# Ledger of designs, part 11: VH-VL binders against Glycoprotein 24A (csbA)

Target 1, 102 residues: Glycoprotein 24A (csbA), of Dictyostelium discoideum (Social amoeba) (p16642)
Amino acid sequence: MVDLKITLVNEDGESTISGKGHPLPAPLIFPPIYIFRFTQYQTEGKLWDKNEFQIKSGKIEFDGEEYDIPESKGTWSKDDEENAIDVNLHLFRPPEKFFPKN
Below, E stands for the ipSAE of ESMFold2; O stands for the ipSAE of OpenDDE; V2 stands for 0.75 times the mean of E and O plus 0.25 times the DockQ between their complexes.

## First folded at step 9 (VH-VL)

Design P1 (from C2 with heavy chain I50W G55S Y103S, light chain D30S A32Y Y50D; framework fv_burosumab; at its last look DockQ between E and O 0.45; V2 from the best seeds 0.00; counts 0 for: pae E 10.9 > 2)
Fold by OpenDDE, look of step 9:
Structure P1 (fold): chain C 102 residues (1-102), chain A 119 residues (1-119), chain B 106 residues (1-106)
Amino acid sequence: as target 1 above (102 residues)
Amino acid sequence: QVQLVQSGAEVKKPGASVKVSCKASGYTFTSYYMHWVRQAPGQGLEWMGWINPRSGYTSNAQKFQGRVTMTRDTSTSTVYMELSSLRSEDTAVYYCARDLSYSGAFDIWGQGTMVTVSS
Amino acid sequence: AIQLTQSPSSLSASVGDRVTITCRASQGISSYLVWYQQKPGKAPKLLIYDASSLESGVPSRFSGSGSGTDFTLTISSLQPEDFATYYCQQYYSYFTFGPGTKVDIK
């Protein structure tokens, strides 16, 4: 795993999740669905108060690269067995820069 | 079998609007995104935008934002592309094209609709 | 926006010839590259997607390769019906087409 940071913006402001994470396999769909798993993480912001939220914009910082997140729907869930958290980003439109395929 | 049939040629004056239709058949209409691509005479291809027939959500190329409107009618499996404030530079063949299983490749194309803009 | 260039702009070849067309992206686009064939007065036809995946029904003489910024479409043995213009298209950042390569049959 590498350092992963996701910054999300909605009407309530900016929220972030950062730590040790990696992308998970996602269905090949356009616009894409991004799935990330964190094993060590910190969250900040109001988005994490809900398991499902709307996103106006954002960005992904992963492996030294940056990827934009357009209007999207976000969800998160914890995997207690793996002691991890999964973040799902359902993009409503194509991003400026697609996150690479796994 | 699987095909897209577009409306007929249009002749418009500058400043007018044109609405091209694209009727899908032979497949589940709401299961594939639809793109619009145009081609000026003797020129290359230019992507205009896409629509999700299921939700009606659209995304347009920046160049056409505010001037293009894509809609769909699920009852007739038809997608529409309306381009307003027409200019002579908008003279082109307009294609609808189905996205290959949400991949970003266009596997099925309409026959094209010639739109001529002249004063 | 990502720009695509193609080389050559046009070429003339004989039946049976090996034809190679290149497509270059202004930045890395991974394998998000498509090749189309367009004949005069007709809509484009999908040939290759994901840089190297052959579309169903497309003759095996067509092949695609490359990743990142440099891509190639190859026709192993040109046939008379291959007279057309070939376009590359990226879907890494929205959608952009190359300017096309016209292939004339001698």
Scores: ipSAE 0.012, ipTM 0.696, lowest interface PAE 8.0, mean pLDDT 91
Fold by ESMFold2, look of step 9:
Structure P1 (fold): chain C 102 residues (1-102), chain A 119 residues (1-119), chain B 106 residues (1-106)
Amino acid sequence: as target 1 above (102 residues)
Amino acid sequence: QVQLVQSGAEVKKPGASVKVSCKASGYTFTSYYMHWVRQAPGQGLEWMGWINPRSGYTSNAQKFQGRVTMTRDTSTSTVYMELSSLRSEDTAVYYCARDLSYSGAFDIWGQGTMVTVSS
Amino acid sequence: AIQLTQSPSSLSASVGDRVTITCRASQGISSYLVWYQQKPGKAPKLLIYDASSLESGVPSRFSGSGSGTDFTLTISSLQPEDFATYYCQQYYSYFTFGPGTKVDIK
């Protein structure tokens, strides 16, 4: 696994999740959906206080590269058995730089 | 047979609203995004917005934000587009179109609904 | 917003001619480009998606090419039923259409 960091911006400000993570398979639809699984992670910011959220923008830092996240709706869910968190982002439009898929 | 059938032509006065329906048949309604596209007489195509019929979420082109509302009824496999505060430049044929998902292409189009705005 | 231009705005051609139409995007859109055919009084018909993928049931005389900012629709041997207006559309960032290219007889 490679270090993964996601920064999300909404009306409450900037929120992040970072740690060991990787993308998961997503439905082949448009607008695209991004799904990430994090293990050994840390969260910061108020966005994570809700299981469902809206964002104005964001970015993904993965494997030494940076990828934009456009306006999106998102959710997160926790897998307590594996101490992991899944973050699902439903993008309103394609990003400028597509994140690599599974 | 996959098809989209739209409601009939409308004549409206400036300042009024119009609601156009688009009934889908022959496919799983909730598996494909639906778009609205208009075309003024003798002019090109203009994208207005989309609706995800599964969730009901919508996204509108910025030009139409505040004036367009899209809804759907999954029990009748029907999408609705309502355009408010009509003006003469809204005179156009309005199409619904199914998104060929992944490709961002519109593979099935309704027959079009002529909306005429005249005083 | 991403603007698309098309060239030429119109052209005249004979049955059997090879016809090329270009679409240019104001920024890179990878291969996220679509081509439609539209005849008067009819809805647009999908021809090409993902810049070069031929839609099912579309005659093989139609082809698409390009990536980035420059795209081409080619009709290898024009037929009487191909006289129409052709539109490109991008889906890289929401959706916009080109202004159209009218293909006329002669």
Scores: ipSAE 0.008, ipTM 0.609, lowest interface PAE 10.9, mean pLDDT 87
ESMFold2 (binder alone), look of step 9: mean pLDDT 94; pTM 0.955

Design P2 (from P1 with heavy chain S59D; framework fv_burosumab; at its last look DockQ between E and O 0.13; V2 from the best seeds 0.00; counts 0 for: pae E 9.1 > 2, placed apart)
Fold by ESMFold2, look of step 9:
Structure P2 (fold): chain C 102 residues (1-102), chain A 119 residues (1-119), chain B 106 residues (1-106)
Amino acid sequence: as target 1 above (102 residues)
Amino acid sequence: QVQLVQSGAEVKKPGASVKVSCKASGYTFTSYYMHWVRQAPGQGLEWMGWINPRSGYTDNAQKFQGRVTMTRDTSTSTVYMELSSLRSEDTAVYYCARDLSYSGAFDIWGQGTMVTVSS
Amino acid sequence: AIQLTQSPSSLSASVGDRVTITCRASQGISSYLVWYQQKPGKAPKLLIYDASSLESGVPSRFSGSGSGTDFTLTISSLQPEDFATYYCQQYYSYFTFGPGTKVDIK
């Protein structure tokens, strides 16, 4: 079952990662890096060939909520101890729909 | 009673720098981003940059890279904007404005500071 | 970068009239659109955020609508105190303001 999907557009076109995952708790307030952890996933597109990337635009879908990603940057990495992959996004605007306000 | 109070008007010559202050009161200074926006006489509004007053982290419009410096003093709840290498085009009213927590809606504005750059 | 245009650039209307101002973005910005009112010699005042959410203390005669590229500010019954210039602003990516619409009351 897919409960988290991230679509990213860069110079190489559109890339996606989708599957079982969730946002991690909101980070420090500056500059925020939002972490989306996947434990089962499928990837498409060339963006995932590198661990660090620029983002022209994109979208995050989580449990029926959507967030449009503006121009930004990100990374992805494997967490071997948790057998998980983290997608780290540096967002200008918090994806507040996925988190309660503080 | 949330308020932003800015320093007084400045007259400068081309090539000089100007430093405008913005003092916050009535709210937790470190909980909200602060923005700087300017308006040339008879013209519209132009975003310059923003500062996180907790950390001091800043970002600014590409147009002002290398010319604008934003700082803050948490003990006085004051943000500063310094614009260097002034040109006549920099003549404007400069505003500080509080962000609704990264939302880009500026709910509280300072009264504005007129900076005039002329020979 | 994202450009905003506004229509009309100026207008005159009578007290009690319905006034409509439009803002168009050069690309889709979802609902990340703000409206401000500015009177001469004063700082801008927040009216509407998130395209349609009314700021606290703003009279209910003000409303906003739209998403994507086309947005509208409506004043349902113009009052003498509504003489001002109105600006839209996007926050989808960085921050850009529209050129303003001046409203004169007659």
Scores: ipSAE 0.007, ipTM 0.630, lowest interface PAE 9.1, mean pLDDT 86
Fold by OpenDDE, look of step 9:
Structure P2 (fold): chain C 102 residues (1-102), chain A 119 residues (1-119), chain B 106 residues (1-106)
Amino acid sequence: as target 1 above (102 residues)
Amino acid sequence: QVQLVQSGAEVKKPGASVKVSCKASGYTFTSYYMHWVRQAPGQGLEWMGWINPRSGYTDNAQKFQGRVTMTRDTSTSTVYMELSSLRSEDTAVYYCARDLSYSGAFDIWGQGTMVTVSS
Amino acid sequence: AIQLTQSPSSLSASVGDRVTITCRASQGISSYLVWYQQKPGKAPKLLIYDASSLESGVPSRFSGSGSGTDFTLTISSLQPEDFATYYCQQYYSYFTFGPGTKVDIK
C-alpha cells in the first residue's frame, strides 16, 4: 500500500480522496479507466456525496508522481468485505500523462 | 465489409468553411471512436481530433480549437468534420479513421478527401 | 505536446534487405506507439500497435520493438510491395505522428 491522493474538480469545486490506496486492474481501453482501491482514506469535497459524478479535471498523486485527469466520469463504491472503497475514473480523452499500468 | 467512405473533393476560398463526411459500414458504428487526420501535400500526418459516435463527445488538437467541429449521425452511421475560417495552409487530404477497439491505433481509414483552399 | 522524430528521413534498400526505422519520443510514452505504412495516393495502413503487436493481416516480416522513448520498426526482408512511407504515432498523450520515413526500393 502506498500513499495515494486523487484530486478532482467539477462544477461544485474541488474534492479529494487520500490515504492508503493502490491501483486495481482495469480494462485495456483508450481512453483508460483508472480503478483505485483505498483501505484507509479521507475524503473532502462535495462530489463524494454522490456515487457517480462528472469530472472536469483533476490529478493523481501516487508514489511521488503526478498524473493528470482530464474530463471524466467518476464512480465509487464500498467493498464491505474488504473494508475498502473503490474509485473508478472513466476518462473521456487521453490524459497528458498516463497512469502506469499494473 | 468494414469500410469508411468519405465525401468528395472540395475547393474553397479563404475564410470559407468545409464539411467533410465519413460514412461507416460493416461494423457497429457507435462502438468505435472516429478520428480525423489530415495530410498536406507532400507532408506528414496531423491528428485533428476524435469523436465518440455513441455519445457525440469530441476532443481536438489545440491547434484547431474553435475552428473544427465534429459531429455524427447515428441513423446514417456518418461522422462529419467541419473546418471553418479556412486558409491556404488547410489545403490537405482529410482522413477519417476508426480507432482500433479503443486502443489508440487507427485500423480502418477512409479514402481521404482533398480540400483545396485557394483565392 | 509530445513530439516524435524518425530516423532516417529516407532510405533506399534492395529486396531482401533488413530495414530498420527508428522513432524517438520527446518523453516517455510507455508502449503507446503505432506504426503505419502509407503508399502514394493511399491512406495509411496500420502495421504495429502497442509498440510490438502486429496487426492482423500484416506480414510477419514487419515487427516493432521498444518502450519509453525509443522505438524501432523492422522489416526483416524487404519486399517490392514495401515501398512506402512509414509513420510512427503515439497515443500516450493525445495523438501525434512522426515525420515519416520514406523507403525506396532499389
Scores: ipSAE 0.023, ipTM 0.726, lowest interface PAE 4.4, mean pLDDT 92
ESMFold2 (binder alone), look of step 9: mean pLDDT 94; pTM 0.954

Design P3 (framework fv_dargistotug; at its last look DockQ between E and O 0.20; V2 from the best seeds 0.00; counts 0 for: pae O 12.4 > 2, placed apart)
Fold by OpenDDE, look of step 9:
Structure P3 (fold): chain C 102 residues (1-102), chain A 119 residues (1-119), chain B 106 residues (1-106)
Amino acid sequence: as target 1 above (102 residues)
Amino acid sequence: QVQLVQSGSELKKPGASVKVSCKASGYTFTSYYMNWVRQAPGQGLEWMGWINPRSGYTTYAQGFTGRFVFSLDTSVSTAYLQISSLKAEDTAVYYCARDLSYSGAFDIWGQGTLVTVSS
Amino acid sequence: DIQLTQSPSFLSASVGDRVTITCRASQGISSYLAWYQQKPGKAPKLLIYDASTLQSGVPSRFSGSGSGTEFTLTISSLQPEDFATYYCQQYYSYFTFGGGTKVEIK
C-alpha cells in the first residue's frame, strides 16, 4: 500500500480522503470506474456526510503521479471485516489521464 | 406530483430507428440523473445507462453502446432514447427512471414504452 | 460486473403467509441494494432502498435486511395486492438487477 489522496470537488466545495490506500479491481466498463480501498485514512469535506455524492471534478494523487477525475458519481462504504473503507468513482466521461488498473 | 411520462408504443421494421421520449414533471429535471431500463417480453429488468440532465454526460452499460443514444431537451424537461438499426431482439418495454438523490435507487419510473420490431 | 442472484425464481404462497426472498451479490455491495415490485403491464415500484429503508408510501409489512453479499426482502403477511414479481438491484457499481422472483397465488 502507498499513500493515496483523492480530492473531489462539487457544489459544496472540496473534499478529500487521504491515507494508506490502493486500487481494487473494477468492472471493465466505459467510462471507467475507479475503486480504492483505504486501511488508514482521513476524510475532510462535506462529501463524506453521505454514502453517495456527485462530483464535478477532482484528482487522484497516487505513487507520485496525478490523475484527473472528470464529472463522476461517487460512493463509499466501510468494510468492517477488513477494517477498511472503499471509495467508488463512477466516471461519466473519459479522463485526460487514465488511472492504471494495477 | 413527481412523474415521468413516456411516449406511446412503437412498431418498427428491422433496420429502422425509434426515438422514445420521457417527460419529467413535478421536480427539477436537472437535479436527478435519468436512467434507462430495458425489459424484453417475459424477461427481467436490464439497466441500459444514464444521462446527467445537467451536463448531458452519458454512461452506457455493456451491450448498449453504438445503436443506443441518450439525449435531452432540458427546455421541456424531456429525456430521449434513440435506437438505430433496430433488430428483432430490441423488442422490449423501455423505461426511464429517476435516480434517487444520494441513494441510487430508482424512485420514479415512466410508464414504459413498448417497442416492437417485426418484419 | 456485479451479479445478483435471486432465490427463489418462483414462489407460491397464500394470503397471510410470511414470504422471504433472497438476493445474493457476487461481491460485497455494502448496503447499496434496492427492492422493487412489478405487476404485469406496469413499471417497477421502489419498495426498499439502502437494503432496509422503506420507501415512502410502502406498507410496513415490507422490510429489507442484509449487507455485504446477502440480502432479504420480507413480506410479513402477504396481501392479495402483493402477488407480483420482485427484483433486487445493486447500485454499488453502476446498476444491475436480480433475475426476479415471481410471487404467485397458491
Scores: ipSAE 0.000, ipTM 0.665, lowest interface PAE 12.4, mean pLDDT 90
Fold by ESMFold2, look of step 9:
Structure P3 (fold): chain C 102 residues (1-102), chain A 119 residues (1-119), chain B 106 residues (1-106)
Amino acid sequence: as target 1 above (102 residues)
Amino acid sequence: QVQLVQSGSELKKPGASVKVSCKASGYTFTSYYMNWVRQAPGQGLEWMGWINPRSGYTTYAQGFTGRFVFSLDTSVSTAYLQISSLKAEDTAVYYCARDLSYSGAFDIWGQGTLVTVSS
Amino acid sequence: DIQLTQSPSFLSASVGDRVTITCRASQGISSYLAWYQQKPGKAPKLLIYDASTLQSGVPSRFSGSGSGTEFTLTISSLQPEDFATYYCQQYYSYFTFGGGTKVEIK
């Protein structure tokens, strides 16, 4: 079990989602798309009030490491039956440290 | 007023070099990537790549990873395109363009710089 | 690279006509598609981004639709100032432009 935390900043301030999570498969393109599934999670901040959002900056904390999120657009969706949330981030710039895909 | 102003047209011979400038005003220069776009006479638009004004990182599109060099001077909010070893096929209008917020769409364009390469 | 194919390459139209231009992507690009207008001797001007969002200051007769691989730009009632070349651009993976659609006076 690993801890996963995503911090996102937009015009309304800082928002977070954290808990048990893992990356999901995404199209192999550059700059990358990151997809994460959270199964036990907490959210904070206004970004989660909408299903689609703009991101000025952010970071991913996973397995004891940090990965930056540059300017991006994203979405989230909830799977009510599994009580899970998927977060999709489409980066429009290369990050300084790439999150590994699986 | 948000604006990109480019240097004037250039007439060059094959083998020479050229440096096109793109001066930004009316916005925070380091908050937006700068893109370069080529348009040969009578042809469409061709993305050449971008430069990150905060870090200086460049990305060149396929076909532009050689004689084309992007650079910048943040103290005067100016981006540059240098083309070395000019060829006749480099004859084109060269645009600088800013992308739109969190999108890759280009909302502000320079007026274009015509570079003509002729023997 | 993601290829964008515009159709038609040329069209003739009269003032007042409804004009539709198509852009097809070689793979799915979600809604990451913009449209530009370019008049002779001028830089392109952004009309629409994110497939359907009208850029500030662009007349409401312009509209965009589509997602995935097929996108359209529509001019509901063509005006004299709308005679130009129109380009689509994707930003799903880096950037590419369509080949353009020239709209001429009938």
Scores: ipSAE 0.007, ipTM 0.691, lowest interface PAE 10.4, mean pLDDT 88
ESMFold2 (binder alone), look of step 9: mean pLDDT 93; pTM 0.954

## First folded at step 10 (VH-VL; framework fv_burosumab)

Design F4 (from F3 with heavy chain Y102D; at its last look DockQ between E and O 0.04; V2 from the best seeds 0.00; counts 0 for: pae E 8.2 > 2, placed apart)
Fold by ESMFold2, look of step 10:
Structure F4 (fold): chain C 102 residues (1-102), chain A 119 residues (1-119), chain B 106 residues (1-106)
Amino acid sequence: as target 1 above (102 residues)
Amino acid sequence: QVQLVQSGAEVKKPGASVKVSCKASGYTFTRYYMHWVRQAPGQGLEWMGIINPSGGSTSNAQKFQGRVTMTRDTSTSTVYMELSSLRSEDTAVYYCARDSSDYGAFDIWGQGTMVTVSS
Amino acid sequence: AIQLTQSPSSLSASVGDRVTITCRASQGIDSALVWYQQKPGKAPKLLIYYASRLESGVPSRFSGSGSGTDFTLTISSLQPEDFATYYCQQYYYYFTFGPGTKVDIK
């Protein structure tokens, strides 16, 4: 796992999630969806009050890498058994160092 | 009132190509992905590919890679599917289908376009 | 590629019968499964999505269950308008359909 931080901006302002992250497999649909699983996480901001959200802009940070998120959308869900959060983002191009190549 | 209306039936010879249209109405065309699915007579459903009408990006089933081209015209809210190098086994009803807001479930289907390939 | 199988391929039933159709995936697909109904000469109609969620306007006699690799569609009391072919579809990795289950009048 790596230290992972995602910052998302919407109508309610800036929201963040930070923790230990790794990728999960996702359905191949368009726009492509990428799943970021967080453990030992901490959330901040109003975006997390809804399970579905529109994104005006954002940023993904891990291992000294930074990926800017364009206007898009996403979802999140909690896995109570593993005490984890999955953040699902629609990205046309993923942060390649975080995701294994298909 | 949400509907997908497809072009009429086609009869083609082997080696030709066919282009089927799918006109959307009653919703915001660019907010929903469109799929193409075919069904040979008496057989099951077969997924062909998906297009994002907003930017025009596509992904095709591997079986059709190199033979299928999907395009769209946002001014007419229309998606097109062109299948080239036709064979007799391409005889089928071709459907366009809207991807739902929940991803991956097809909630609105066109009426289907019969494409017959015969010598 | 994720293959789907359905069982049975065909069945005959009477109005009022409880009907169960199964769909099996070649690998785990979580709950990324959809059920459609198709009548002859018509486009498929969405019944169930996310394995168990009923589409708006679909009668409550239809239900779906399962996760992972094994899924079922149940019609609790078959009606005359339910004689059709039923397809499962996965969206976990690309999109594939099951081969269909035809429900006929006994």
Scores: ipSAE 0.013, ipTM 0.603, lowest interface PAE 8.2, mean pLDDT 87
Fold by OpenDDE, look of step 10:
Parts: sequence; C-alpha cells; structure tokens
Structure F4 (fold): chain C 102 residues (1-102), chain A 119 residues (1-119), chain B 106 residues (1-106)
Amino acid sequence: as target 1 above (102 residues)
Amino acid sequence: QVQLVQSGAEVKKPGASVKVSCKASGYTFTRYYMHWVRQAPGQGLEWMGIINPSGGSTSNAQKFQGRVTMTRDTSTSTVYMELSSLRSEDTAVYYCARDSSDYGAFDIWGQGTMVTVSS
Amino acid sequence: AIQLTQSPSSLSASVGDRVTITCRASQGIDSALVWYQQKPGKAPKLLIYYASRLESGVPSRFSGSGSGTDFTLTISSLQPEDFATYYCQQYYYYFTFGPGTKVDIK
C-alpha cells in the first residue's frame, strides 16, 4: 500500500481524502471508472456529506506523482468491516495525465 | 489457458433473486476488474456493472442500481452477481467478462448463464 | 450517457466480399471503441480495441478505423467463419454497446 491523496473540486469547494491506498492494476488510458480503496483514511470537505457527487476538477497524488481528474461523477461507500472507503470516479473525458498504461 | 467458468442455468419466479458465479483461472485474479453483461433472447448486449480487483467496490448501470450486487472471493477466484426483484424482462444470458485493464476491452468472457424468469 | 448506433442493422454477403460496418457515437469518444464478434449460442469475442488495434490471434482481414464519433469495422475478404453478429462498444464514459450488425450469407 502507498500513501494516496485525492483532491476534488465542486460547487461547494475543495474536498480531500488521504490515506493508504492499494495500487491500481494496469490502469486504463481512458477509463470511465476508477475505483480507489482507502484505509487509515481521513476526509475533509463537504463532498463527503453525500454518497454521490459531481466534480469540476481534481487531482490524485501518490508516489511523488500528480494526476489530473477532469469533470467527473463519483460515488463512495464505506466498508465498515475493513475500516475502508471506496471512491468511484466516472470521468466525462480523458484527463491530461492520469495513471498511464505503463 | 485463461478462462472464466460460470454457474449453470437458473429458473426463477418473479420477485425472487438469482446469484450467478464466475470462476476465474489462468491469470492473476486480483489484478483485473470484472464486468457483468447480459443479453436477452434475440437482443443485443447490455452492460450491467463492474467490480474492482479487491471486490470492495462496484459501479453499476443506472438501470440496475439498487437491484444488483456484485462480490468477489479472492480465495476461490470467483466473482458473483446477484440480481433481486426479478422480472420477466430479466430473462437473459448473463456473462462475466474480464476487463483487459490496458485498453478497456472485455478480452475474456465466461460461457454465459441462462436465467429464465417466469411465473 | 453515450449512445452507439450501427449501420446497417443487418447485411447479406458472399464469401470473398469486402464488408464494412459503421458505428456512430452520440458524442466524441476519441478512440475508446471496441469491436466484438458473436456467434449464436456463444459469448462475444474481442476483435478490435482502441478503434484500430487488432487483438492477438484475430485474422488480419479484420481492421478498425475511425475516431471521435464515426468508426468502421472492415472485413477485407469475408470467410465462412465470419458470418456472425458484430457489436461496437465504447469505454469513454461508462460502458455501452451498439445494437449490433448481423452478417448473413447471401
């Protein structure tokens, strides 16, 4: 697991989630959906008040790299048994830089 | 020798639930997303949803939200799809399909599971 | 949601014929387009990904082209085993299949 941080921006402002994330397997070039699981996580911002959200922009930070999140829809759900949270991002368009193929 | 093997045909009554299994072999199970796709008799393909490699998160088509549950067991390399509140319109062949991960294509398919819903 | 249409819905052709199938997206999807072949009673088979890349093991008579909204699957010389239904699928935003194109023997 690696340190992972996601920053999301919508009409309500900036929201963040940080914690330990599992590495993504073989990321897609233009994935409509990315699913991230966080453990030992911390959330901040109004975005997390609802399980469904829409964002204008954002970024993902891990392993010294930063990736762009374009306009997207998203959802999140908690796994209380594992003390984890899953964040699903549905991208409306390809990002400028987002988890390259390899 | 990469393959997906699904459970057998099901016959259900309206209002019941059905749970289809998909056992994977020949590859690293925990590295790939899995899709579920169905096909009504004589009709086209319809995407139902996707489950992540860990099995901890899913994303479903709007049409099936609240009615479909996808899970996976890493110890047995098996993915499950449960559809509740069955209707006659749910009569179809249900497929599991591995996401290629590299290019968003479904490169490996199960043989399909026929689910018949009738009163 | 992104909708896909295919043209024609069905066609009849002879062995050796050049066959062209079109897939159109309701909005731009860059090259996030896949083609599948399906025979009766069988699961779909991946043919083309990323609009024009041939899947390993697929005969070279199959080719894909296009970007944006208009895509084409071409069979340069139809073989007996190519009579089937062909589907396009996008993975730009969620996942959506085209309605399919049935290729029958003339």
Scores: ipSAE 0.019, ipTM 0.728, lowest interface PAE 5.4, mean pLDDT 89
ESMFold2 (binder alone), look of step 10: mean pLDDT 94; pTM 0.959

